# Designs tried in a protein design chat: VH-VL binders against p78833. Part 24

Target 1, 198 residues: p78833
Amino acid sequence: MSFPASTHVYIAKIIGKKGEGDKILDLLSKVNEHVLKSEPFTKTYYFARDAKNPDYIFGLELYDSKEVLENSHKTSNPFLAFANYLTSTHAPLAEPLQLLNFKVVDGHLDKDNLGPDAKDYVLYTEYTGDSATLKQQLTVNPKADTSLIIHSLDDPSLYAVVTRYSKSGIEPGPAEISGATSVSQQVIYSGVGFLNRP
Key: E = the ipSAE of ESMFold2; O = the ipSAE of OpenDDE; V2 = 0.75 times the mean of E and O plus 0.25 times the DockQ between their complexes.

## First folded at step 21 (VH-VL; framework fv_patritumab)

Design U3 (at its last look DockQ between E and O 0.05; V2 from the best seeds 0.00; counts 0 for: pae O 13.6 > 2, placed apart)
Fold by ESMFold2, look of step 21:
Structure U3 (fold): chain C 198 residues (1-198), chain A 119 residues (1-119), chain B 113 residues (1-113)
Amino acid sequence: as target 1 above (198 residues)
Amino acid sequence: QVQLQQWGAGLLKPSETLSLTCAVYGGSFSSYYWSWIRQPPGKGLEWIGEIYHRGSTNYNPSLKSRVTISVETSKNQFSLKLSSVTAADTAVYYCARGSPLWGDYFDYWGRGTLVTVSS
Amino acid sequence: DIEMTQSPDSLAVSLGERATINCRSSQSVLYSSNNKNYLAWYQQNPGQPPKLLIYWASKRESGVPDRFSGSGSGTDFTLTISSLQAEDVAVYYCQQYYDWPLTFGQGTKVEIK
C-alpha cells in the first residue's frame, strides 16, 4: 500500500458567490500555514479553482485519521476563522459547504514530489454504480503525476478519481464504465496548499 | 460490436502531408482515448499518439514535431496528419480504441491503411 | 522510453506442441501498490490488424481460446500457446502501458515446423 489504512480523505466543494473566491482562498492560505507548522498529521492540503468558475473552490485533504481531522484540524483557530467567515451574515457561499468523506483504494499523489502547479491538468471524477464493479474497473494510471482512487465512507456506490498531469493540454478522461454514471470537474491549482508535505 | 472504419490517401510524394480519418460505429465515442499506430511493411508496431474525445493529445516524442491528431466529436471521428513525409513513413496506419479509463491497451482496431511514400 | 525486447524473433513449433514467447522490458512495469503488471499481448495474422489477447500480463481477453496464457512480472513476461493450432501462425507482440510513449516489442513470428 502507498497509504496507511487509517488515511482519511476529505473532498471539499466550496461554491462561492461571484467575487468570493479570492477571500475564501486567502483564509485557506492562513489555515495552510497553520497546517504546515502544527499539523504533521495532515499529509495533503490542496486547494484549486474550478476551471470554469474561479469562485468555486475544490479541496483535496488527507489526514492520518478521522480523529485528527475532527479533533485537531477542525478545532484550530485558523480553521474556525475560515468556518466563521463561510457562515457569517456576509453569506459568501452560493450553496452550502459540501464535505465528502472517503478512504483510499489505491494510487499515488505527486509521485515526483515536484509540488502542484497552476499549469497542471487536474480532473476530479465521481462514479456512481455497483461497488464491486467500480473497484475492479477503476485502475491507477502510472503515467499521471497524481492518480488517486477513493471510495466514499457515506455512500457505498460512490467512488472518485483524482488525476493530475504536470503537462499542459493533457485531459485524462474516465473510460466508459458499464452500469455506472460519472460527473467530472476540471480544477486549477490555486497557489494554496500542497500534495506532499515539503 | 464496436467498429472503426478508416480512410485517406494511400500514395504520397516526399514532403507532402499524410492525412487519415477514422470513424467510430457501434459504441460510444465519448470518454475514450483514440490512437494511431503504424507498422512499416514487415516490421513492428509504433504508437504515434492518442487523443481524448475532448481534444487533449499525447504524441510519441519521436514524431511529435510532425504529428497532429484531431477530433470531430459531432461526427465520432478522429484524424491523423503527419507532415513532411519521407520514405521512412511508408507503413500501414491503424486507428485503435484505447482500453477503458486510460487508453492503455487497444481492444478495437481499424483494418489499416497502407500509405506509400514514393521517391 | 521503456524498451520492449522479445525472444525469439521467430519460432517453429509442431502442431499440438507448446509455443513459448518471451518479452523483457527495460524497466519494471509492475505497480507495486496493486501488484498489477501494465503489459499486454497481441496476435497479428497475415494481412490483418493486431488482435488483443492478454492484458494485465495474465488476463485473457473475451473470446480468446484457453490455450493462450500470459505470465511473468516486473521485467520478464511469457506468452504460452499450450497446444499450437494451424490458425495460431501469426506474429505476436507484447506492449507496455506503464509509461509514455506506449511501446511494443519487435514481434515474434510463430510458424509450424
Scores: ipSAE 0.473, ipTM 0.829, lowest interface PAE 3.2, mean pLDDT 91
Fold by OpenDDE, look of step 21:
Structure U3 (fold): chain C 198 residues (1-198), chain A 119 residues (1-119), chain B 113 residues (1-113)
Amino acid sequence: as target 1 above (198 residues)
Amino acid sequence: QVQLQQWGAGLLKPSETLSLTCAVYGGSFSSYYWSWIRQPPGKGLEWIGEIYHRGSTNYNPSLKSRVTISVETSKNQFSLKLSSVTAADTAVYYCARGSPLWGDYFDYWGRGTLVTVSS
Amino acid sequence: DIEMTQSPDSLAVSLGERATINCRSSQSVLYSSNNKNYLAWYQQNPGQPPKLLIYWASKRESGVPDRFSGSGSGTDFTLTISSLQAEDVAVYYCQQYYDWPLTFGQGTKVEIK
């Protein structure tokens, strides 16, 4: 089963300075606790580390709407604490925070799994090219535990595929699409968040 | 009050390209998805596609190969192009606004434009 | 694609009587996370665009008379006109917006008996 078309996706890319990854994830963990307790509109709040760099944090967030994100999630005390840390004089970020807005095109997450295994891998691939071509050729991976196709709200030529592999590892690579460029990132579950809220 | 005004050529020959434009007045253009929907005479409704003010689109797969929806944010306008038309494309075409929460139910509609494809 | 099937195709009801239109989706349009049904109802008069009546299966659009109500969940939905009025003669459509492509029912024509 796919997520509703109205589902709003936030992709957070947080690049911390050396050694900042743990602190970032600690704060995100506090946010996650609040989400579980007080944000039924948040379907997914999942964070992972880059497979090669523990200070590179990757987040997948799914909300019922952008409105609840802006007016509820971002107004929570734990989120504000996290945001304040990122923008503090400590300056923990090596690069500016990147927040990407997406609309669900085709997505399947495990409905019965609140928390992924710590050994789960996620392959995130961004595709850039002709929108019509990308729409035609991008497909969910039926062999994966979770596969989600998302379309950028900010760039009509940008799509992304999120693929979760539990226990079995990561597939060799993303599908090649003629006329499109792709950038893939392998991430490992950080222990913070959930892929699908029941 | 939100109003959608649409215009374009209503008579085409086969193989020509349908071109329609919709202008939005009295509302926030950047807060919604905007759709094109058509209705053949005496028949039901078919969703063609949608666009966001930033240019992201979704198309009905049945028409994807022939459909292009574009947006001109500075004018609060969005347009529909349908190439290689046939008699089967004869319909009243509507532009419509999605829900305030970016949902895809339609609370405001244009008056519709009849497009007839005939030899 | 999610197929939407309405029943009946046409309905004749006496003035002041209840009119019931059914809509079935080929798959559930209920989102378990928010417990909302991604289902809308429209009224269309001749020569006019559709008019939104109901969204989220049971929420009445502003300005819509109380005699119109939507019910149902999952795959089976119903539009009810509790007391048919002369101005209610129209074609009614259900529509799912759970997944792309967005799809409509084939329509139900409501007439006065």
Scores: ipSAE 0.000, ipTM 0.545, lowest interface PAE 13.6, mean pLDDT 85
ESMFold2 (binder alone), look of step 21: mean pLDDT 92; pTM 0.952

Design U4 (at its last look DockQ between E and O 0.05; V2 from the best seeds 0.00; counts 0 for: pae O 12.5 > 2, placed apart)
Fold by ESMFold2, look of step 21:
Structure U4 (fold): chain C 198 residues (1-198), chain A 119 residues (1-119), chain B 113 residues (1-113)
Amino acid sequence: as target 1 above (198 residues)
Amino acid sequence: QVQLQQWGAGLLKPSETLSLTCAVYGGSFSGYYWSWIRQPPGKGLEWIGEIYHRGSTNYNPSLKSRVTISVETSKNQFSLKLSSVTAADTAVYYCARGSPIWGDYFDYWGRGTLVTVSS
Amino acid sequence: DIEMTQSPDSLAVSLGERATINCRSSQSVLYSSNNKNYLAWYQQNPGQPPKLLIYWASTRESGVPDRFSGSGSGTDFTLTISSLQAEDVAVYYCQQYYDWPLTFGQGTKVEIK
């Protein structure tokens, strides 16, 4: 359940225009095939749709290091095809691509190695506030199938928590924290990607 | 300082529905998990379930088929309903505030309500 | 369910002496990555609701006298009252919060000898 200190986390927020979600996921499916075959350094490559808008794509990605992300993952042909589509004159995005850089604070991704499923309850929560308070108060929930705490590399006031339950009817998310703002987003596994390498 | 005040009917017949309410004073209701815990006479404590102020619930599997916890955020209140009671449900029932983030341990408690189910 | 077993069931201790209460869980309540034990202790005075004493196995709640301390890890935990006072006559409970349902020990009654 521990992570090497070099572990690099991406949270991807891909806000597609109406109707673009399927194409974005199709291209990511091709990247995922390459990740599984050729990128042992990519430990998590998980994509989901926003529960309210299916054209908004959420990504959770874990790499052994920032170096392998930049020099190996981002140079692959399937990744370049995906990236070229997003920046093409077709302009498939409603908002600029957001890629958020985090380090792991603590947690686990798939404690029983069940794999992600579209029936999972998945909640992504961002907290912004006093870093010392957030560092002290954010704790792992061992009861969840995913409980991951991450801290932004670019904004020391920003933490995030990923919570997933594979059992139906279990939906508790982390509570609000006094003195901090929080935003939660429910996401639904898209069928593209993995939490632990198969 | 946070205080929890609870009330409800204390004497029931078998098959009736237990109904208790807890009101929160002196602190924020929003942003917390709230729990019900019971204690049969001369026995230990049993966690019944919890509710987040926005309505998300989680129940002890042993009671899940009979329990409903609900919230009235505008009144800073949450309630317990336990259906189809038997003598085994005789206990002191407590409401409690859950710990930060996950509501896993309890820092403030109500005074308790004895509920007796006739044999 | 994680079962919590306390020992002894009852304990008589002279005023000013040390009281020791043990708690054992049927499964580890340690999350090894962060070395945190998901365990709390409560005091219940006669006619009163439980009162939180200790959380994370060893962290004292605000306002709890320093004569109360918690220790242990994994499956075996101890609550120690270093110098028993008259107001410490109560039943003490451990509680795990590692897994659902949340469960409590059966209680340990502490009395003055």
Scores: ipSAE 0.704, ipTM 0.893, lowest interface PAE 1.6, mean pLDDT 93
Fold by OpenDDE, look of step 21:
Structure U4 (fold): chain C 198 residues (1-198), chain A 119 residues (1-119), chain B 113 residues (1-113)
Amino acid sequence: as target 1 above (198 residues)
Amino acid sequence: QVQLQQWGAGLLKPSETLSLTCAVYGGSFSGYYWSWIRQPPGKGLEWIGEIYHRGSTNYNPSLKSRVTISVETSKNQFSLKLSSVTAADTAVYYCARGSPIWGDYFDYWGRGTLVTVSS
Amino acid sequence: DIEMTQSPDSLAVSLGERATINCRSSQSVLYSSNNKNYLAWYQQNPGQPPKLLIYWASTRESGVPDRFSGSGSGTDFTLTISSLQAEDVAVYYCQQYYDWPLTFGQGTKVEIK
């Protein structure tokens, strides 16, 4: 399924201290329950762990608009509880919380509308370079279950590709783009959330 | 009420660079995409590109990388540069407001600037 | 690119009569998840910029007279002026904002018969 240009992508990179990953995901699970029940305009609420470090949490969220994020999702009690935990005196984060806002450029999520598999692998790759070059050379992978190209709202030189592999595994690496640098993260579905609700 | 005021040179020679600026008054600059749209005389509308207040841009591929849109948030202004102009670039150029929140339809427009490319 | 095609190119209608303009997109601009059509309509008078009339295919912009209405879904859309007034003489454009690049129809000129 292709998302319209107005779709807002919110990406959270949460680097927990050692052992904090489970607590973070527990809180996010509570948020997910609320999203399912009370946020019909939240189309994706998907979290994964870094393939190498269980305390590194990767979140992919899609909303019909930024308005939904700011006035509905972020005002929910479960979200506030989660946010309060992250900013508490317990200081569960090893690094500052990274919140990235993106605009959908091109892509598809849950092509078959089947939802997540516990064995899902996701490759997230950030590209930094000339915007025109990146726009021209980045492509959606039609063979993937999910392949999304997004453009950062915060950095005009930053694009990202999110690719889901539910059965075949993760591709060996990102596509090389001349004149651009890339950083990839491999993540595994945590059991929290969904890629696309019907 | 939101108002867009635009200015720039209206007469160019071939190979020169078109330069236009749009200033936003009476509303928030933040939270919107700001677009340039052009209209050749007697013809339809062509979207040139857009810029977010934070600097992210999207361009129409048809302009073959000749376009640069920039933003100066401190002044609530954004600008258009179109390099290597030809007669085909003769048009009325409009700045307009779009939104990623409500969609990229354009609810406010500048008055337009006629740019003529002639040898 | 999503191509937008309007029909007719020109339309002459008597005062007080209905004017109908059609717009077709080369691919669907309906987002199934929220059931919204990413389609807008504009009115343009000579020497002026386009004026937003309709967005989300059927929602009137504030200040737009009730005689203007938008309908349709997916790939086929219609702008209707229920009773044409003299001030409605203009060129009308549809526009999709489902995907980049943003694209407009070629325009429909509405005149009084």
Scores: ipSAE 0.000, ipTM 0.539, lowest interface PAE 12.5, mean pLDDT 85
ESMFold2 (binder alone), look of step 21: mean pLDDT 93; pTM 0.954

## First folded at step 22 (VH-VL; framework fv_patritumab)

Design W1 (at its last look DockQ between E and O 0.71; V2 from the best seeds 0.00; counts 0 for: pae O 4.4 > 2)
Fold by ESMFold2, look of step 22:
Structure W1 (fold): chain C 198 residues (1-198), chain A 119 residues (1-119), chain B 113 residues (1-113)
Amino acid sequence: as target 1 above (198 residues)
Amino acid sequence: QVQLQQWGAGLLKPSETLSLTCAVYGGSFSGYYWSWIRQPPGKGLEWIGEIYHRGKTNYNPSLKSRVTISVETSKNQFSLKLSSVTAADTAVYYCARGSPIWGDYFDYWGRGTLVTVSS
Amino acid sequence: DIEMTQSPDSLAVSLGERATINCRSSQSVLYSSNNKNYLAWYQQNPGQPPKLLIYWASTRESGVPDRFSGSGSGTDFTLTISSLQAEDVAVYYCQQYYDWPLTFGQGTKVEIK
């Protein structure tokens, strides 16, 4: 099986105030150390900066289940330190933390196990439209090093696609879908996290 | 309903630059991949490259050093330039629309333009 | 590059008889988790551009007669014309879209015997 049905996907959108991106990533680096050492149930823990604003942090996280995310990952000491910073009186966020819940529809995270690199072209695209149409038209791109299709657990009209190309000069994104709206965000691997467990 | 109309010079000398243009009618230009594909006389098809309507390109590695594909979005047009041509570049050149989502296969084609490069 | 090899290079078939064209890829074009084959077939009449017939190995494009069918998986694919008509005299091409560059078979010419 490529992805067990229980696989839980988090998309994290962490909108830091000017200058806060480095500290947010430093704390996430410590969470990542704990994830690698102690959380075999965390299959992907990948953090990137928005291509236009380096203080906006994007997260792609895959867990064996929602239960391990809520009861094990989010209760760890490094995670609590990170969460406490985000909600502290320092107020490092320009907007409230956004955590989006998805299930996997299809795809792959790291073809050929190349690992993430800051030179990768990475695009996150959200589609909103008729669910049956989106399910039919969204396909995996085997040419990409990452091609992941996910469906929102909270909004049946929302799908998302994560695409990554590690080869220089390749920057294509998914096409528009008739009858759906789309929003895309280019992100740059931060040096924190992984796509497949090493 | 969707129609691709293409034009450009059909006779070139070695070392010149091939230049072709394709205009899209009767359908959306936005949100699709657009490709150039060529066919030497009596031979098979070769994919040259593609462009997304916002100008991002992807080229066949065999031609990448000589190829430029560009868009003029306000005119619903895209163009091919192939530099330093030789007789081996003699072919019918087609523009085509790539399929949703990734431009994988081609559902609409231009009529083709024969480009002859003297030997 | 994924090399696409068609057989035969040419085929003569009587009107109303079955025509069978084979296409072999140098590596698999199947994405195993969704069981989709990234393969298309085209028809090209003389002096005309190619016309899309089949995509995903077996799905007919709109307006294509049901006498055209595609089958196969992985590396071996077949285009079948169940009852050849006069208008089916053309060159047929397979094309893979699993990996860059996109590549086509060398073509199979179908003629009336």
Scores: ipSAE 0.617, ipTM 0.865, lowest interface PAE 2.1, mean pLDDT 92
Fold by OpenDDE, look of step 22:
Structure W1 (fold): chain C 198 residues (1-198), chain A 119 residues (1-119), chain B 113 residues (1-113)
Amino acid sequence: as target 1 above (198 residues)
Amino acid sequence: QVQLQQWGAGLLKPSETLSLTCAVYGGSFSGYYWSWIRQPPGKGLEWIGEIYHRGKTNYNPSLKSRVTISVETSKNQFSLKLSSVTAADTAVYYCARGSPIWGDYFDYWGRGTLVTVSS
Amino acid sequence: DIEMTQSPDSLAVSLGERATINCRSSQSVLYSSNNKNYLAWYQQNPGQPPKLLIYWASTRESGVPDRFSGSGSGTDFTLTISSLQAEDVAVYYCQQYYDWPLTFGQGTKVEIK
């Protein structure tokens, strides 16, 4: 599996206040419905909960280009409703919204087209270090249903890896690279979104 | 240079539990996959399982029900336990270091420990 | 499981001659995205652990003589010793790390003719 060079990866880290996770996901579900119906340029629109914090919502999004993200996806009514809620006087966020821009280095998503599942083991790991070293050392895990290596467009020293094992019982290990630091997060599919188009 | 030193009891009776430990010197323990591999006398190699430096494990399905691999990061050590041993478990057991990322080829090995199971 | 099959089980080669060992995987160990073969070769001397020779099918480990080379892709791989030396007498193993469980070939014994 290959990705066009124009592919834009969007990582969303949404940390809600206690009890806000469900509302956030409800809104994202509405966005997802729109994506499925009206956004063929959205390859991946996947949302999960942090394994330890149900109000911490993790999002993995892949678009054919940054342009369609900015000019189409973010202009949709469901998205605007979601965005408005996050910035409302209700102030549902416990921490500032984090939106990270990446490009694909290598990898695959849902290689067997099994779709996401709450029983999946999904690990998101961020690596910070020498760009050349990370680029060279990070490699795809063919054992995983999803193994995506991405490079930050915002910080050249930042890479990330998304690893998914579909209902296999296999727990992914947070591999590290000498000279680099890593931070891993286990996430659980929320029921909202998809990894690949059917 | 990275060195792996391993030790444990080499003679067991059937139904006992095999216990081996591997210590890592001269290199980083963090960031690698650490495996146990065995070799019956005169035979080939069988991968038993692996552990990441943070403690997550993957086992060979053929041995999963009897195998436990653990790690003690503070000592740069990882261990193998194999329960309910039989004569079929007689082998030289090796600890080995996997490659840093997703690649489980083994660049450093322990010297091996012969474990004999006999009544 | 991915089964690894080596051929031959044993071979005798004259000093200075080429030795060729084949390894076949029951499934492809090539990942199309990065075009890497998740295949390694090892040399094992009696009473010693295996020594890594080749990884990614064709990359020599540091310190390995250039007479050792790995080739192949997908399901068929070859380890070649261009000019057999006395110290090359050993058992050689291929190993895939494309999928769990990790599996090895049954080994090929290389002897001097």
Scores: ipSAE 0.029, ipTM 0.640, lowest interface PAE 4.4, mean pLDDT 92
ESMFold2 (binder alone), look of step 22: mean pLDDT 93; pTM 0.954

Design W2 (at its last look DockQ between E and O 0.69; V2 from the best seeds 0.00; counts 0 for: pae O 3.5 > 2)
Fold by OpenDDE, look of step 22:
Structure W2 (fold): chain C 198 residues (1-198), chain A 119 residues (1-119), chain B 113 residues (1-113)
Amino acid sequence: as target 1 above (198 residues)
Amino acid sequence: QVQLQQWGAGLLKPSETLSLTCAVYGGSFSGYYWSWIRQPPGKGLEWIGEIYHRGKTNYNPSLESRVTISVETSKNQFSLKLSSVTAADTAVYYCARGSPIWGDYFDYWGRGTLVTVSS
Amino acid sequence: DIEMTQSPDSLAVSLGERATINCRSSQSVLYSSNNKNYLAWYQQNPGQPPKLLIYWASTRESGVPDRFSGSGSGTDFTLTISSLQAEDVAVYYCQQYYDWPLTFGQGTKVEIK
């Protein structure tokens, strides 16, 4: 599996206040319905909860280009409703919204087209270090149903890896690279979104 | 240079538990996969299992029910326990370092520990 | 499990001659996205642990003489010793790390003719 060079990866880190996770996901579910129906350019629109914090919503999004993200996806009514809620006077966020831009280095998503599942083990790991070293040392895990290596467009020293084992009971290991630091987050599929188009 | 030193009891009776430890020197313990591999006398190599520096493990399904691999990061050590041993478990046991990311090829090995199971 | 099969089980080669060891995997160990073969070769001397020779099917480990080379892709791989030296007498193993469990070939014994 290969990705066009124009592929844009969007990582969303949404940390809601206590109890806000469900509302956030409900809104994202509406966005997802729109994506499925009207956004063929959205390859991945996957949302999960932090394994330890149900109000921490993790999003993995892949678009054919940054342009369609900015000019199409973000202009949709469901998305605007979601965005408006996050910035409303209700102030549902416990921490500032984090939206990270990446490009694909290598990898695959849901290689067997099994779809996401709450029983999946999904690990998101961020690596910070020498760009050349990270690029060279990070490699795809063919054992995983999803193994995606991405490079930050915002910070050249930042890479990330998404690893998924589909209902296998296998826990991904947070591999590290000498000279680099890593931070891992285990996430659980929320029921909202998809990894690949059917 | 990275060195792996391993130790443990080399003679066991059937039904006992094999226990080996591997210590890592001269390199980073963090960031690598650490494996146990065994070799019966005159035979080939069998991968037993691996542990990440943070403690997560993967085991060979053929041995999973009897194998426990653990890590003590503060000592740069990881250990193997194999329960209910039989004569079939007689082998030289090696600890080895896997590649940094996803690739489990082994660039550094311990010298091996012969474990003999006999009644 | 991915089964690794080496051939031959043993071979005798004259000093200075080419030694060729084949390894076949029951499944492809080539990953299409990065075009890497998750295949390694090891040399093992009596009483010693295996020594890594080749990884990613064709990349020599540091310190390995250039007379050792790995080739192949997918399911068929070859370790070649271009000019056999006395110190090359050993058992050689291929190993896949494409999928769990990790598996090795049964080994090939290389001797001097």
Scores: ipSAE 0.027, ipTM 0.669, lowest interface PAE 3.5, mean pLDDT 92
Fold by ESMFold2, look of step 22:
Structure W2 (fold): chain C 198 residues (1-198), chain A 119 residues (1-119), chain B 113 residues (1-113)
Amino acid sequence: as target 1 above (198 residues)
Amino acid sequence: QVQLQQWGAGLLKPSETLSLTCAVYGGSFSGYYWSWIRQPPGKGLEWIGEIYHRGKTNYNPSLESRVTISVETSKNQFSLKLSSVTAADTAVYYCARGSPIWGDYFDYWGRGTLVTVSS
Amino acid sequence: DIEMTQSPDSLAVSLGERATINCRSSQSVLYSSNNKNYLAWYQQNPGQPPKLLIYWASTRESGVPDRFSGSGSGTDFTLTISSLQAEDVAVYYCQQYYDWPLTFGQGTKVEIK
């Protein structure tokens, strides 16, 4: 249970205007269909709504490399249709699209291969602080159905953790780390995407 | 140096509710998981459950229908309630600090409180 | 539940001699990608709470004497006291933290022969 060193992670933050979440997810559903049929290099393609605002879309995407992301995924017709909608004169976004680049430090996406479910408790936590301290203190939680530790390619002080539990009543996220700032976002699986390829 | 001080009733009748409190001194309360662990006389250890300082809990399935763990962050305290006790709940009860990040192993412990449930 | 089984249940060792305590888990507690074993060891003196000795199977907690060492991987683990001292008379527990619920071994009582 390891990730190839070339694995490239996107965290997508898609801040839709009021009422836009459904259309954004509909377009992503078409991209996901293409990913499943034609992109064996896309290992995770998972989309969720922010728990507090259903028009804010969270994406977790894993690719075999940055090369296949840039030259194959981003050039596909369904992706271009999605990207063209987001940048159209309709202006569906309340904020510019955020695509955060990470590498995998350690973890797993779907321990028992149960697939994502809207009832899952899912928490995305960002840590900003001393990189050596964060690298030492962040560990995988084998008890979680998803426990993924990622490190920003653009900001050495930024780490993130994705935690998912399918068991009802379990909501623990990773604890705060002394000397670091943390921000957490709960998300709800949208029905679009996958954690492990089916 | 972190110190955990615990207190509560030591003698109960069947069907009563066990109630224990643990106060944390000499260290940060925030940013840690806190656990309750019990030990029947002459026997091994059983993890009861944990709480994060923001109130999120996780309980041993064997006890979860009867257990409530809560925090009072302003006092640096957390507590255990175990309802509908029987003689099988007689044990020394410990509070403990969980390890960094996930609270998985325990580096500081209270002295323990013997709780006896009459038969 | 991951069951933790220790052997022996009790052990008599002469002062200054080696004590060896074994712990076996019913499932692997190794997370293979980081090569970490989610396993801890505790010492409990009579009338006292447990004291953390070892975590991650082989890392000594601060202030624990060098004579204590942990080894093993996967399902089989060992706590070794290289030269038993009088203060080491206690019950020793292993604990896994790979899966919920957290579980402990039944304990191994170490006595002076």
Scores: ipSAE 0.651, ipTM 0.871, lowest interface PAE 1.7, mean pLDDT 92
ESMFold2 (binder alone), look of step 22: mean pLDDT 93; pTM 0.952

